# VH-VL binders against Protein-tyrosine-phosphatase MKP1 (MKP1), part 20

Target 1, 143 residues: Protein-tyrosine-phosphatase MKP1 (MKP1), of Arabidopsis thaliana (Mouse-ear cress) (q9c5s1r149to291)
Amino acid sequence: ECSKVADHIYVGGDAVAKDKSILKNNGITHILNCVGFICPEYFKSDFCYRSLWLQDSPSEDITSILYDVFDYFEDVREQSGRIFVHCCQGVSRSTSLVIAYLMWREGQSFDDAFQYVKSARGIADPNMGFACQLLQCQKRVHA
Short names: E, the ipSAE of ESMFold2; O, the ipSAE of OpenDDE; V2, 0.75 times the mean of E and O plus 0.25 times the DockQ between their complexes.

## First folded at step 11 (VH-VL; framework fv_unasnemab)

Design c2 (from z1 with heavy chain Y61R; at its last look DockQ between E and O 0.04; V2 from the best seeds 0.00; counts 0 for: pae E 8.9 > 2, placed apart)
Fold by ESMFold2, look of step 11:
Structure c2 (fold): chain C 143 residues (1-143), chain A 121 residues (1-121), chain B 107 residues (1-107)
Amino acid sequence: as target 1 above (143 residues)
Amino acid sequence: EVQLVESGGGLVQPGRSLRLSCTASGFTFGDYAMDWVRQAPGKGLEWVAEIRSKAYGGTTRYAESVKGRFTISRDDSKSIVYLQMNSLRTEDTALYYCTRERPFQYYFDYWGKGTTVTVSS
Amino acid sequence: DIQMTQSPSSVSASVGDRVTITCRASQSIRSYLNWYQQKPGKAPKLLIYKASSLQSGVPSRFSGSGSGTDFTLTISSLQPEDFASYFCQQGYSTPWTFGGGTKVEME
């Protein structure tokens, strides 16, 4: 399902990513594909794509890419666009990036940002490694 | 037409409590964060508190000057936002505005007329 | 906390004058700066959001510019109804903070 987390941010899985009608009905203009290994850019002529190559593994380092992701979210907001952020199931990788963005943009703790995302998308469940990384960098990402 | 109507202000002695209410109409209340902003007589504007909708976590944030004394809350079924003001001080004397905040763009696009709180011995 | 320094604190002007008001943030706020007008005895009214976007119903003589730390509100040709106080506000991070205001008075 295509979950609205913020005015400009939507989250979901591959099922939504490959359904043009759902994307258009939600006014999606940009797509952040967290799983470039697995999911292609299904509708390259219809949406602006950015792809990342993240494994859903506790050992995957997501902190190294956070500010590039934040800049992309901000570019979409500045264009009054709507970004769909997805991985395979919309549970761990995509939600972790959105949680990090909320920590940075709103100055929320990891716990508050996680609860915020989970209230919009109940299946949000970052893997333990991603959660630990965000907790460890909590002070650094606050702006 | 968006309307915000504040009530509950008055004259009160230091150390006492008041509860402000703001009734909202003319928009989908659950989609918006709501804020309180105050203006002391002859002074500028000071943000006081923010509450996000329940659908977006219901998070609250406060100005440092009111943390631990004021509590913002909302009742989405009635489209009302509240400010519970405890342990009032003379420096809390102000006109208190209820405002609607545009999510993630963080500007206040609609304001009520305000309700006056005077804290004096 | 992000401090907003607004100048001048007041300006005397005549109908038809070009008026500029500046606002400086203590750190970069990108484009998250908003402008409000407040007439005596009235609530503030949003004029401009996100540095340069004009709110619906606001006359085109109002414009905003800037990014980062330095921002400007311009009234290209002052009208009688524009004599008021003007405030900037940053929407980048909490606490949300306002400038000290600029009173535009009839000369």
Scores: ipSAE 0.007, ipTM 0.622, lowest interface PAE 8.9, mean pLDDT 88
Fold by OpenDDE, look of step 11:
Structure c2 (fold): chain C 143 residues (1-143), chain A 121 residues (1-121), chain B 107 residues (1-107)
Amino acid sequence: as target 1 above (143 residues)
Amino acid sequence: EVQLVESGGGLVQPGRSLRLSCTASGFTFGDYAMDWVRQAPGKGLEWVAEIRSKAYGGTTRYAESVKGRFTISRDDSKSIVYLQMNSLRTEDTALYYCTRERPFQYYFDYWGKGTTVTVSS
Amino acid sequence: DIQMTQSPSSVSASVGDRVTITCRASQSIRSYLNWYQQKPGKAPKLLIYKASSLQSGVPSRFSGSGSGTDFTLTISSLQPEDFASYFCQQGYSTPWTFGGGTKVEME
């Protein structure tokens, strides 16, 4: 499923990432591939791609990339585009980045941002490491 | 203050190898992708190679003109990026710049002064 | 690969003149277009990123505009230190490619 989380942000897994028709039907213009070591950039001629190499592990550090990701999301917004953020299943890695962005962009707490994302994508479930990192960075993200 | 200092350039014959180094300072080196961009005498700029930061997988990418011959690598503990150039050709003659790349934006906000590579018989 | 076509290749101008340089991409690169200045014997210097964002420390007489395939760099009032070569570069997809350059020289 290609889950709309915000006006310009969609989240999903590899099944959607490799389906050009679904992406086009949702007006996707940009793609953030969180798992570049597993999923390729399927349609380079059709979408703007950026890739990360995130492990779905509590020990994976996502804090070091957050502001770069935020800038990318903002670029998409300013360009009136739509970004599809995907990992393998659209459960932990992709949702964590979107949650982080909402915390930063909207000033939401982790809990509020998480619930918001989960309302759009029911299977959203950041791993404990990602959740802890976002909670610890809450003050910094809001600063 | 961000600084990039290239070294290792020189005169070599075709088919030979050369390794360039770029020492970075003034920023958290490991957080940034580093690129090599070259400029042949009197010509424009040509992107050569990129190496991403660890957070972005530490992956490398190359221009088609150098793929299979050049290897970009980095030592984050030393804040150095390297360009191993094998099987050099006359068309590889250029001033080679080390540049810092902004993630996802892919612009080069800082450049070294460059190091000259001349490949000639 | 994305080809970047820059025009003109050279322009003669005087101090105080308005100078416009154009860069065209072979396909849409959205706003991922950057401009660099290179003075003789010096390394390139970033002027504009993301089509219109002015790099810190760059004079306000420099501006960038455009999106998609057509972009422009404008120097509103050319200063003596602005005589140099200028290059556009797309940051949309690898391989990163540059325009052929524009040399701004004194008339």
Scores: ipSAE 0.809, ipTM 0.928, lowest interface PAE 0.7, mean pLDDT 96
ESMFold2 (binder alone), look of step 11: mean pLDDT 94; pTM 0.952

Design c3 (from z1 with heavy chain F104W; at its last look DockQ between E and O 0.93; V2 from the best seeds 0.00; counts 0 for: pae E 3.3 > 2)
Fold by OpenDDE, look of step 11:
Structure c3 (fold): chain C 143 residues (1-143), chain A 121 residues (1-121), chain B 107 residues (1-107)
Amino acid sequence: as target 1 above (143 residues)
Amino acid sequence: EVQLVESGGGLVQPGRSLRLSCTASGFTFGDYAMDWVRQAPGKGLEWVAEIRSKAYGGTTYYAESVKGRFTISRDDSKSIVYLQMNSLRTEDTALYYCTRERPWQYYFDYWGKGTTVTVSS
Amino acid sequence: DIQMTQSPSSVSASVGDRVTITCRASQSIRSYLNWYQQKPGKAPKLLIYKASSLQSGVPSRFSGSGSGTDFTLTISSLQPEDFASYFCQQGYSTPWTFGGGTKVEME
C-alpha cells in the first residue's frame, strides 16, 4: 500500500499515512498530505509535513500548487530524504501531483509519466480534471 | 505588474477598531498567501498575520501580540485582504504593509507602500 | 518562537567596500532564511530567498549563504544605492520573525 514510485517518492492512502511503522520501515522522512481537511498530520514529531486541501473533483485547480509541490519534492531529494505523498486512497490527488512532478523533473509527457506511476501503483487514476490540467499545462510543467 | 495597495489607516484612540484593506492586482490573488507586516516608527519589521490560499486550507496565523484582537480575512473575488483590528493599543501604532507570500517558501516577494495606523489618546 | 539575531546593528562603509551582515536563528531553520532591503520611506524589497537564491532583478553583488542557524548576506562591492537597512527573516515556522535589522551607512 506504500507504493514506491521513484527513488525518493512513495505514494499511498490514509491507511498508510496513519501507520507509523509502515512509514518508518520505508524510510519516510517527509509527508505530503493532499487532504488536510480529512487527514491530520498524524506524526508531526516524526516526519516533516506539508498539507494541501485538495478536493477530488475535476473542477479542483491543482495547477496553482504545482511549483510549490515541485520545490518540496526537490528539497526532499536534496536532503536525501523520502517523501510519502498521500490522499485518501492514493488514487487521484496524490498520483496526479507525482505525475506532474515527473513531467516537470524528467520532461515526460503526461502519458509517459502516468504509465510510469501506474506501473508502481496500479490503482493510480487521476480524475479527468486533473488529467486535463496536466495535459494543458505540459508546457509550463516542462519549463 | 504586481501591485498591492493598502488603505484604511488613520488616527484612532485606544480601544477603538480599525479595518485595513489591501487591494491586489497583477497576479492570481487566490493562489497566494497574504500577510500583514508592520513597522513602528524608527523600528524594525514585525510580522502580524497571514492568511493562506484555499489550496493550503485558507488557514490564518497571528503574532502573539495581536492574537485575539486582529482578524485577517480575504475576498478572492475582489482580490482584497483585510485586517480587522479591534481593541487597538498605542503599541499597535505602525506603518502596516500588505505583502504577498510564496507558499512553502514563506518569503514576501511583493509589498505595498503601507498604510499608517496611529493609536493615541 | 524562533528568535533572529542580526549583527551588526549598523555598519559604516564606503563605496566599493565589502559588507557582511550576519543573521543567527535560535534554532535550525534549514535554508528558510530571506533577506530584505529597505530604503528610507520605502517598503522592504526582497533580495534573497531560501538563504542563497537571488531574487529576480537584484544585482549580483548581493549574495547569501548559510544553513541551519547561521546565515550571511554579502555585498561584494557597495554601491551608492546600497545604503539602506537590511533585514533577515525566517520562513521556517510561524510566527514569522525578522532580525533586528542592519543599517548600512556612509562612512
Scores: ipSAE 0.787, ipTM 0.916, lowest interface PAE 0.5, mean pLDDT 96
Fold by ESMFold2, look of step 11:
Structure c3 (fold): chain C 143 residues (1-143), chain A 121 residues (1-121), chain B 107 residues (1-107)
Amino acid sequence: as target 1 above (143 residues)
Amino acid sequence: EVQLVESGGGLVQPGRSLRLSCTASGFTFGDYAMDWVRQAPGKGLEWVAEIRSKAYGGTTYYAESVKGRFTISRDDSKSIVYLQMNSLRTEDTALYYCTRERPWQYYFDYWGKGTTVTVSS
Amino acid sequence: DIQMTQSPSSVSASVGDRVTITCRASQSIRSYLNWYQQKPGKAPKLLIYKASSLQSGVPSRFSGSGSGTDFTLTISSLQPEDFASYFCQQGYSTPWTFGGGTKVEME
């Protein structure tokens, strides 16, 4: 339910986000909440939070926030921390951001990054708009 | 490329209201937080208010000195940020800058030229 | 509120001098410290963000260092265009706060 996708990156849904024991047992230090309008920051005194207000809609523009997310993931990695990235179900919004990060950080194609995330979390399924946006941004994030 | 143009400043008496506007161009306005920062004559810089973009919650924050009197708002369709200033005091006299803020990093990378507000009787 | 104390309040210097400006936060702000330059009659301009990252287009004679509570801005060899006021600003938590400024002026 709490899927490790990289040394410093874990992905899941709200069920994990509100379970302090699972977060602590996985060594989580930081949280990226993709759904600030639905999920509160459950344990502000225990974890460092950043929140986004993203709809799971093909028309939602995620490219505008990607570099801010990359910077945050790198800050966590630099501190030897572990970040838990979540939306409601851990299917589309959270996985899309992690896929984008792998494309940028590792130089992977969208397809390769998606396969990597899906192998760690089988329900990963970015909506068609997110997938299209990441494909269109592939040359840009491969700077 | 990036431009921030403030307007709406002027001379007003204490207790009155004034509305500042900042028109933005040359960047995707909806991606950034916007702030007002003021500088009294011969003084340093004082942050006044912030409004975050929709993706970051659209929330507003205020300096204690203006809380309850000033309201920041934005119209993303027009690329305008506003500062509604009510119950003005002589200590609100300053040059008011519109600034662009990088989300989560909280630095002000572009500044307008400012609009002057003078509050005197 | 996080108070930022900046020193010195002014410094007289000559072209070619090395100038160091210090900024102290009342509590740890990690590396969320930014530096701005303001020339008379002009708006401030960002020089350095995240304590040590140089903004694009800023000359390499400017550098920043520090973390936690103590930060410095250094101008390695002062140029005529560097006579200005300099401000630090913390970006760790609201309210965002500035130091009192340092005026660098010609001897």
Scores: ipSAE 0.382, ipTM 0.804, lowest interface PAE 3.3, mean pLDDT 92
ESMFold2 (binder alone), look of step 11: mean pLDDT 94; pTM 0.951

Design c4 (from z1 with light chain K50R; at its last look DockQ between E and O 0.82; V2 from the best seeds 0.00; counts 0 for: pae E 4.2 > 2)
Fold by ESMFold2, look of step 11:
Structure c4 (fold): chain C 143 residues (1-143), chain A 121 residues (1-121), chain B 107 residues (1-107)
Amino acid sequence: as target 1 above (143 residues)
Amino acid sequence: EVQLVESGGGLVQPGRSLRLSCTASGFTFGDYAMDWVRQAPGKGLEWVAEIRSKAYGGTTYYAESVKGRFTISRDDSKSIVYLQMNSLRTEDTALYYCTRERPFQYYFDYWGKGTTVTVSS
Amino acid sequence: DIQMTQSPSSVSASVGDRVTITCRASQSIRSYLNWYQQKPGKAPKLLIYRASSLQSGVPSRFSGSGSGTDFTLTISSLQPEDFASYFCQQGYSTPWTFGGGTKVEME
């Protein structure tokens, strides 16, 4: 369930987030916890944690935090680190952020980035609101 | 232009309370974490408290020296950060700075001029 | 708590000198080390974040390096406006902590 999406980006759910051996075996150095209110920082001494509190709701606004997340992914890449991005099941919230990053970093359309993430993690399924937000922001994300 | 303006400092006796305010302008206040950092006369910098934005949980953190006595809060509609300081001690005497904190990176990119708190009997 | 040890406590220097200030963390903070300048009577100002990234408007004579526990701030050619105190600060985990400061003063 620890899905590699890019050289420095891995995606999964809480089951992987609480399994130190899986995280270490994949060389994880950083954790982005999309559900910090729900999931704790399981291994504070082993990994660098950063947290968001996102609801899996069509009305949740993810666009306001996208560039902070992109900057953090780039910081991890510049450190030659590997970041594990998770929510509860690794389906909507975490995958939406990674899709947005690929749109920004690789210049992909939403559809192409989504299919890329889905090929790496078959259960990826952003909720309709997140998908709509990323489609509407496609020009801004590419800029 | 980003501006942070602190107010509410003054002379107060030990054991009393004081409330600091910081008015922010020139940026989208609700997107940032805000902090208080203090500097005792002739001394270095000491972080006091942090309040994160709603997207990052709205959580608060405190230095051990002020836990249970100080409360940080924010009013995003007015772009104001507060520091409620209860049970003040002489060791709390300092210039108190309001700072803007970059999310995820945890550096203080803008600072106010500070407001002075003097606690003496 | 992550303790930050800064050295030297003070430096006497002349305009044009190369000045080096070091900061050591009590445990690895990866690259989450920031540097601030504070002139007398003024608020601190961010110079460098993430060990080596220059804040907007900071002259290129300032540079930062290091990772893990050992970090360096360098002023390649000291200017009159650079006489100030300098502080490091870790942004790895709460509580956020500062070094004790380094005063750069005119000899």
Scores: ipSAE 0.327, ipTM 0.774, lowest interface PAE 4.2, mean pLDDT 89
Fold by OpenDDE, look of step 11:
Structure c4 (fold): chain C 143 residues (1-143), chain A 121 residues (1-121), chain B 107 residues (1-107)
Amino acid sequence: as target 1 above (143 residues)
Amino acid sequence: EVQLVESGGGLVQPGRSLRLSCTASGFTFGDYAMDWVRQAPGKGLEWVAEIRSKAYGGTTYYAESVKGRFTISRDDSKSIVYLQMNSLRTEDTALYYCTRERPFQYYFDYWGKGTTVTVSS
Amino acid sequence: DIQMTQSPSSVSASVGDRVTITCRASQSIRSYLNWYQQKPGKAPKLLIYRASSLQSGVPSRFSGSGSGTDFTLTISSLQPEDFASYFCQQGYSTPWTFGGGTKVEME
């Protein structure tokens, strides 16, 4: 359930987030918790944490936090670390942020980035609101 | 142009209350965390409180020296951050700066000119 | 809490001098170290963030280095407008903490 999407990016759900052994076995050093109002930062002494409080709703605005997330991902990359991005099930919120990052980092279209993430995590399925936001912000994330 | 303008400072006696305000403009206020940082006369900088944006839970954090006495809050519709200061002490005397914090990076890229709080009997 | 030890507390220098200020954290803060400049009667100004990233508009004579616990701010060639106080700040974990400051004075 700890799905490797890129060299330094892993995605999953709460089941993995609260399993320190899985995280350690995958060499995780950083964690992005997309659901801070549901899942705590379980292992603060073991990993570097950042938390978002995103609802899995089409009306939730993810555009406002994208560059902050990108900076965090880049920090991890520069430190030769590995980041685990999780929401509740690793389906919509976490995958959407990773898709957005790939769009920005590699200049991929939404469709290409989504397919790439889905190839690594088969259950990846951004809600329609997140998908629309990423499509609308494609030029912005590529800037 | 990003602007932060503090107000509400003044002279008060110990035990009294004071509310500071910081009006922000020139950026999307709701996207950023806001902090208060104070500087006693002739001293260094001391972080006081932070309030994060909605996407980050709107959570608040306080320095131990002010916990239980100060409350930070925000009104995104007005682009204002507040600092309610209760049970003021003489050691709270300082110039209070409002500052914008970059989320996840936690640096302060814009500062107001500050508002002076003097607590004296 | 993370303690930030800044040194020296003051330094006398002349225009053109190389000035070095150090900041030590009581524990690793990775690269989450920021530097600010404060001139008399003015608010602090961000110079460097994430240990080595130069804030937009800041002259290139300012540079930062370090990671973990030890960090350095360098002014390669001090200019008249650089006489000021400088503060480091850790952005690793709350409560945010500042160094004690370094006053750069004219010799």
Scores: ipSAE 0.811, ipTM 0.926, lowest interface PAE 0.6, mean pLDDT 96
ESMFold2 (binder alone), look of step 11: mean pLDDT 94; pTM 0.951

Design c5 (from z1 with light chain S28D S53R; at its last look DockQ between E and O 0.90; V2 from the best seeds 0.00; counts 0 for: pae E 3.0 > 2)
Fold by OpenDDE, look of step 11:
Structure c5 (fold): chain C 143 residues (1-143), chain A 121 residues (1-121), chain B 107 residues (1-107)
Amino acid sequence: as target 1 above (143 residues)
Amino acid sequence: EVQLVESGGGLVQPGRSLRLSCTASGFTFGDYAMDWVRQAPGKGLEWVAEIRSKAYGGTTYYAESVKGRFTISRDDSKSIVYLQMNSLRTEDTALYYCTRERPFQYYFDYWGKGTTVTVSS
Amino acid sequence: DIQMTQSPSSVSASVGDRVTITCRASQDIRSYLNWYQQKPGKAPKLLIYKASRLQSGVPSRFSGSGSGTDFTLTISSLQPEDFASYFCQQGYSTPWTFGGGTKVEME
């Protein structure tokens, strides 16, 4: 499922990432592929792609890429585009980045941002490492 | 102060190999992608290769004109990016620039002075 | 690959003149268009990134505009140090591609 989280942000898994029809029907213009080592950039001629190579592991450091991701999300917003953020299943990696962005952009706490994302994508479940990183960086993210 | 210093250029015959190096300083090298861009005499700029930071998978990308012949690599412990050039052709003759690339934005905000590669019989 | 068509290839101008350089992409590249200045015997220098954002240290007489496929670099009042070549570059997708360049010469 291609889950709308915010006006310009959609989240999902590989099943949606490889379906051009679903992406086009949702007005997607940009894609953030969180799992570049698993999923290719399927439709490079149709969408703007940016890729990360995130492991779904508590030891994976997502803090080092957050601000670049935020800038990308902001670019999409300023360009009046829509971004589809995906990992394999749209459960941990992709949702964690969107949660982080909401914390930063909207000044939300981790809990509030997480609940917000979960309300749109019920299967959202950041791994404990990602959750801890976002909690620990809450002040930094809000800066 | 950000500095990029290329080295390794020279005169070689077609079919030979050459390895360029670029030593970076003045910034956290590991946070950035690094690129090579070349400029043939009296011509425009041509992107050659990119290597992204470890945080972005350390992935590499190449122009079609050099794919299979050139290899970009990096040593973050030394703040060096390399360009191994094999099977050199006369059309590879150019000034080769090392550039720092902004992640996800993909503009080149700092450039070295370049190192000249001349491929001639 | 995305083709970048830059025009004009050269322009003669005088100090104080308004100079406009255009760059057209073969497809929609959103705002991922960057402009560089290259003086003779020197490395390129970033002027504008993301179509309209002025790089730190670049004089305000330089400006960029456009989105999608058509972009413009403007020098509002040409200064002696502005005689150089200028290149656009798309940062939309690999392979990264440059325009053919525009040489701004003294009239």
Scores: ipSAE 0.920, ipTM 0.959, lowest interface PAE 0.5, mean pLDDT 96
Fold by ESMFold2, look of step 11:
Structure c5 (fold): chain C 143 residues (1-143), chain A 121 residues (1-121), chain B 107 residues (1-107)
Amino acid sequence: as target 1 above (143 residues)
Amino acid sequence: EVQLVESGGGLVQPGRSLRLSCTASGFTFGDYAMDWVRQAPGKGLEWVAEIRSKAYGGTTYYAESVKGRFTISRDDSKSIVYLQMNSLRTEDTALYYCTRERPFQYYFDYWGKGTTVTVSS
Amino acid sequence: DIQMTQSPSSVSASVGDRVTITCRASQDIRSYLNWYQQKPGKAPKLLIYKASRLQSGVPSRFSGSGSGTDFTLTISSLQPEDFASYFCQQGYSTPWTFGGGTKVEME
């Protein structure tokens, strides 16, 4: 439901995003809302929110925002916080961003990062466009 | 390299309208949020409005003091930010700065020189 | 809305003095606090972001610290060019808000 992917990173869907108790029980301090057009910032007084407006479409460009997302994940790490990353179902958009982060932070290939995320959250399934984009930028994010 | 040039300020009577423009250059304009920050004579800084880039929703936010009267907008093809200021009040008299805002971190790393708006009878 | 309270509103100091300016947020803003310097007749300039990180080109005599609700800007040895006004600003959530400012002036 609320899947722990890394020490400071949790992933889920809108059902978890609107449940303050689940978020608090997992020690969440920060939210990355991938679908600001669809989901509001449910608990603005309790958590730090950052929102993106991503469509779950192969033509949606996610590479232009990756380093801003990485910076935010690192900010959370530095503050000893925990970030909840969500889209509607926690399948494509949110997991794609976390996969990209693992590629960047851990030096993992797309396949290794995807396998790691999928082992923590079995429904993880980036759309083909997101997968292609991450494969194409793999050398660039390995730094 | 980064340049922000405001224009459109002037002297207007209360109740009238004015439109400010900010022309940006030296960076990828469409990747950044843009803001207006004002400073009344002899006073501190007051954030006025923000418009985010498309990837961050293109959403707008306003200080309560200007909500409903001011509208921020952007034209990414021309690298211009606008502030439409309606129903102007004496309290809106200030130097208006255009600022660039780093996404997600929300600090203002580049500021224009500002354009003066004076609202008086 | 997150209110930012700066103190003192002004301070008189001499070249070489250590100057400390404080900023208090009305709620926990983690480390999302920024500091700006404004010299008379000029636009503000970013000094510190994320509470403690120096912007490029800012002298190391400037430092920032704090998290949560209480933050400080310190000038370790005041220089003639440091007589200016200083503003804090929270980057935690909209609406973005500034402190009232602190004017550092020559005694």
Scores: ipSAE 0.455, ipTM 0.827, lowest interface PAE 3.0, mean pLDDT 91
ESMFold2 (binder alone), look of step 11: mean pLDDT 94; pTM 0.954

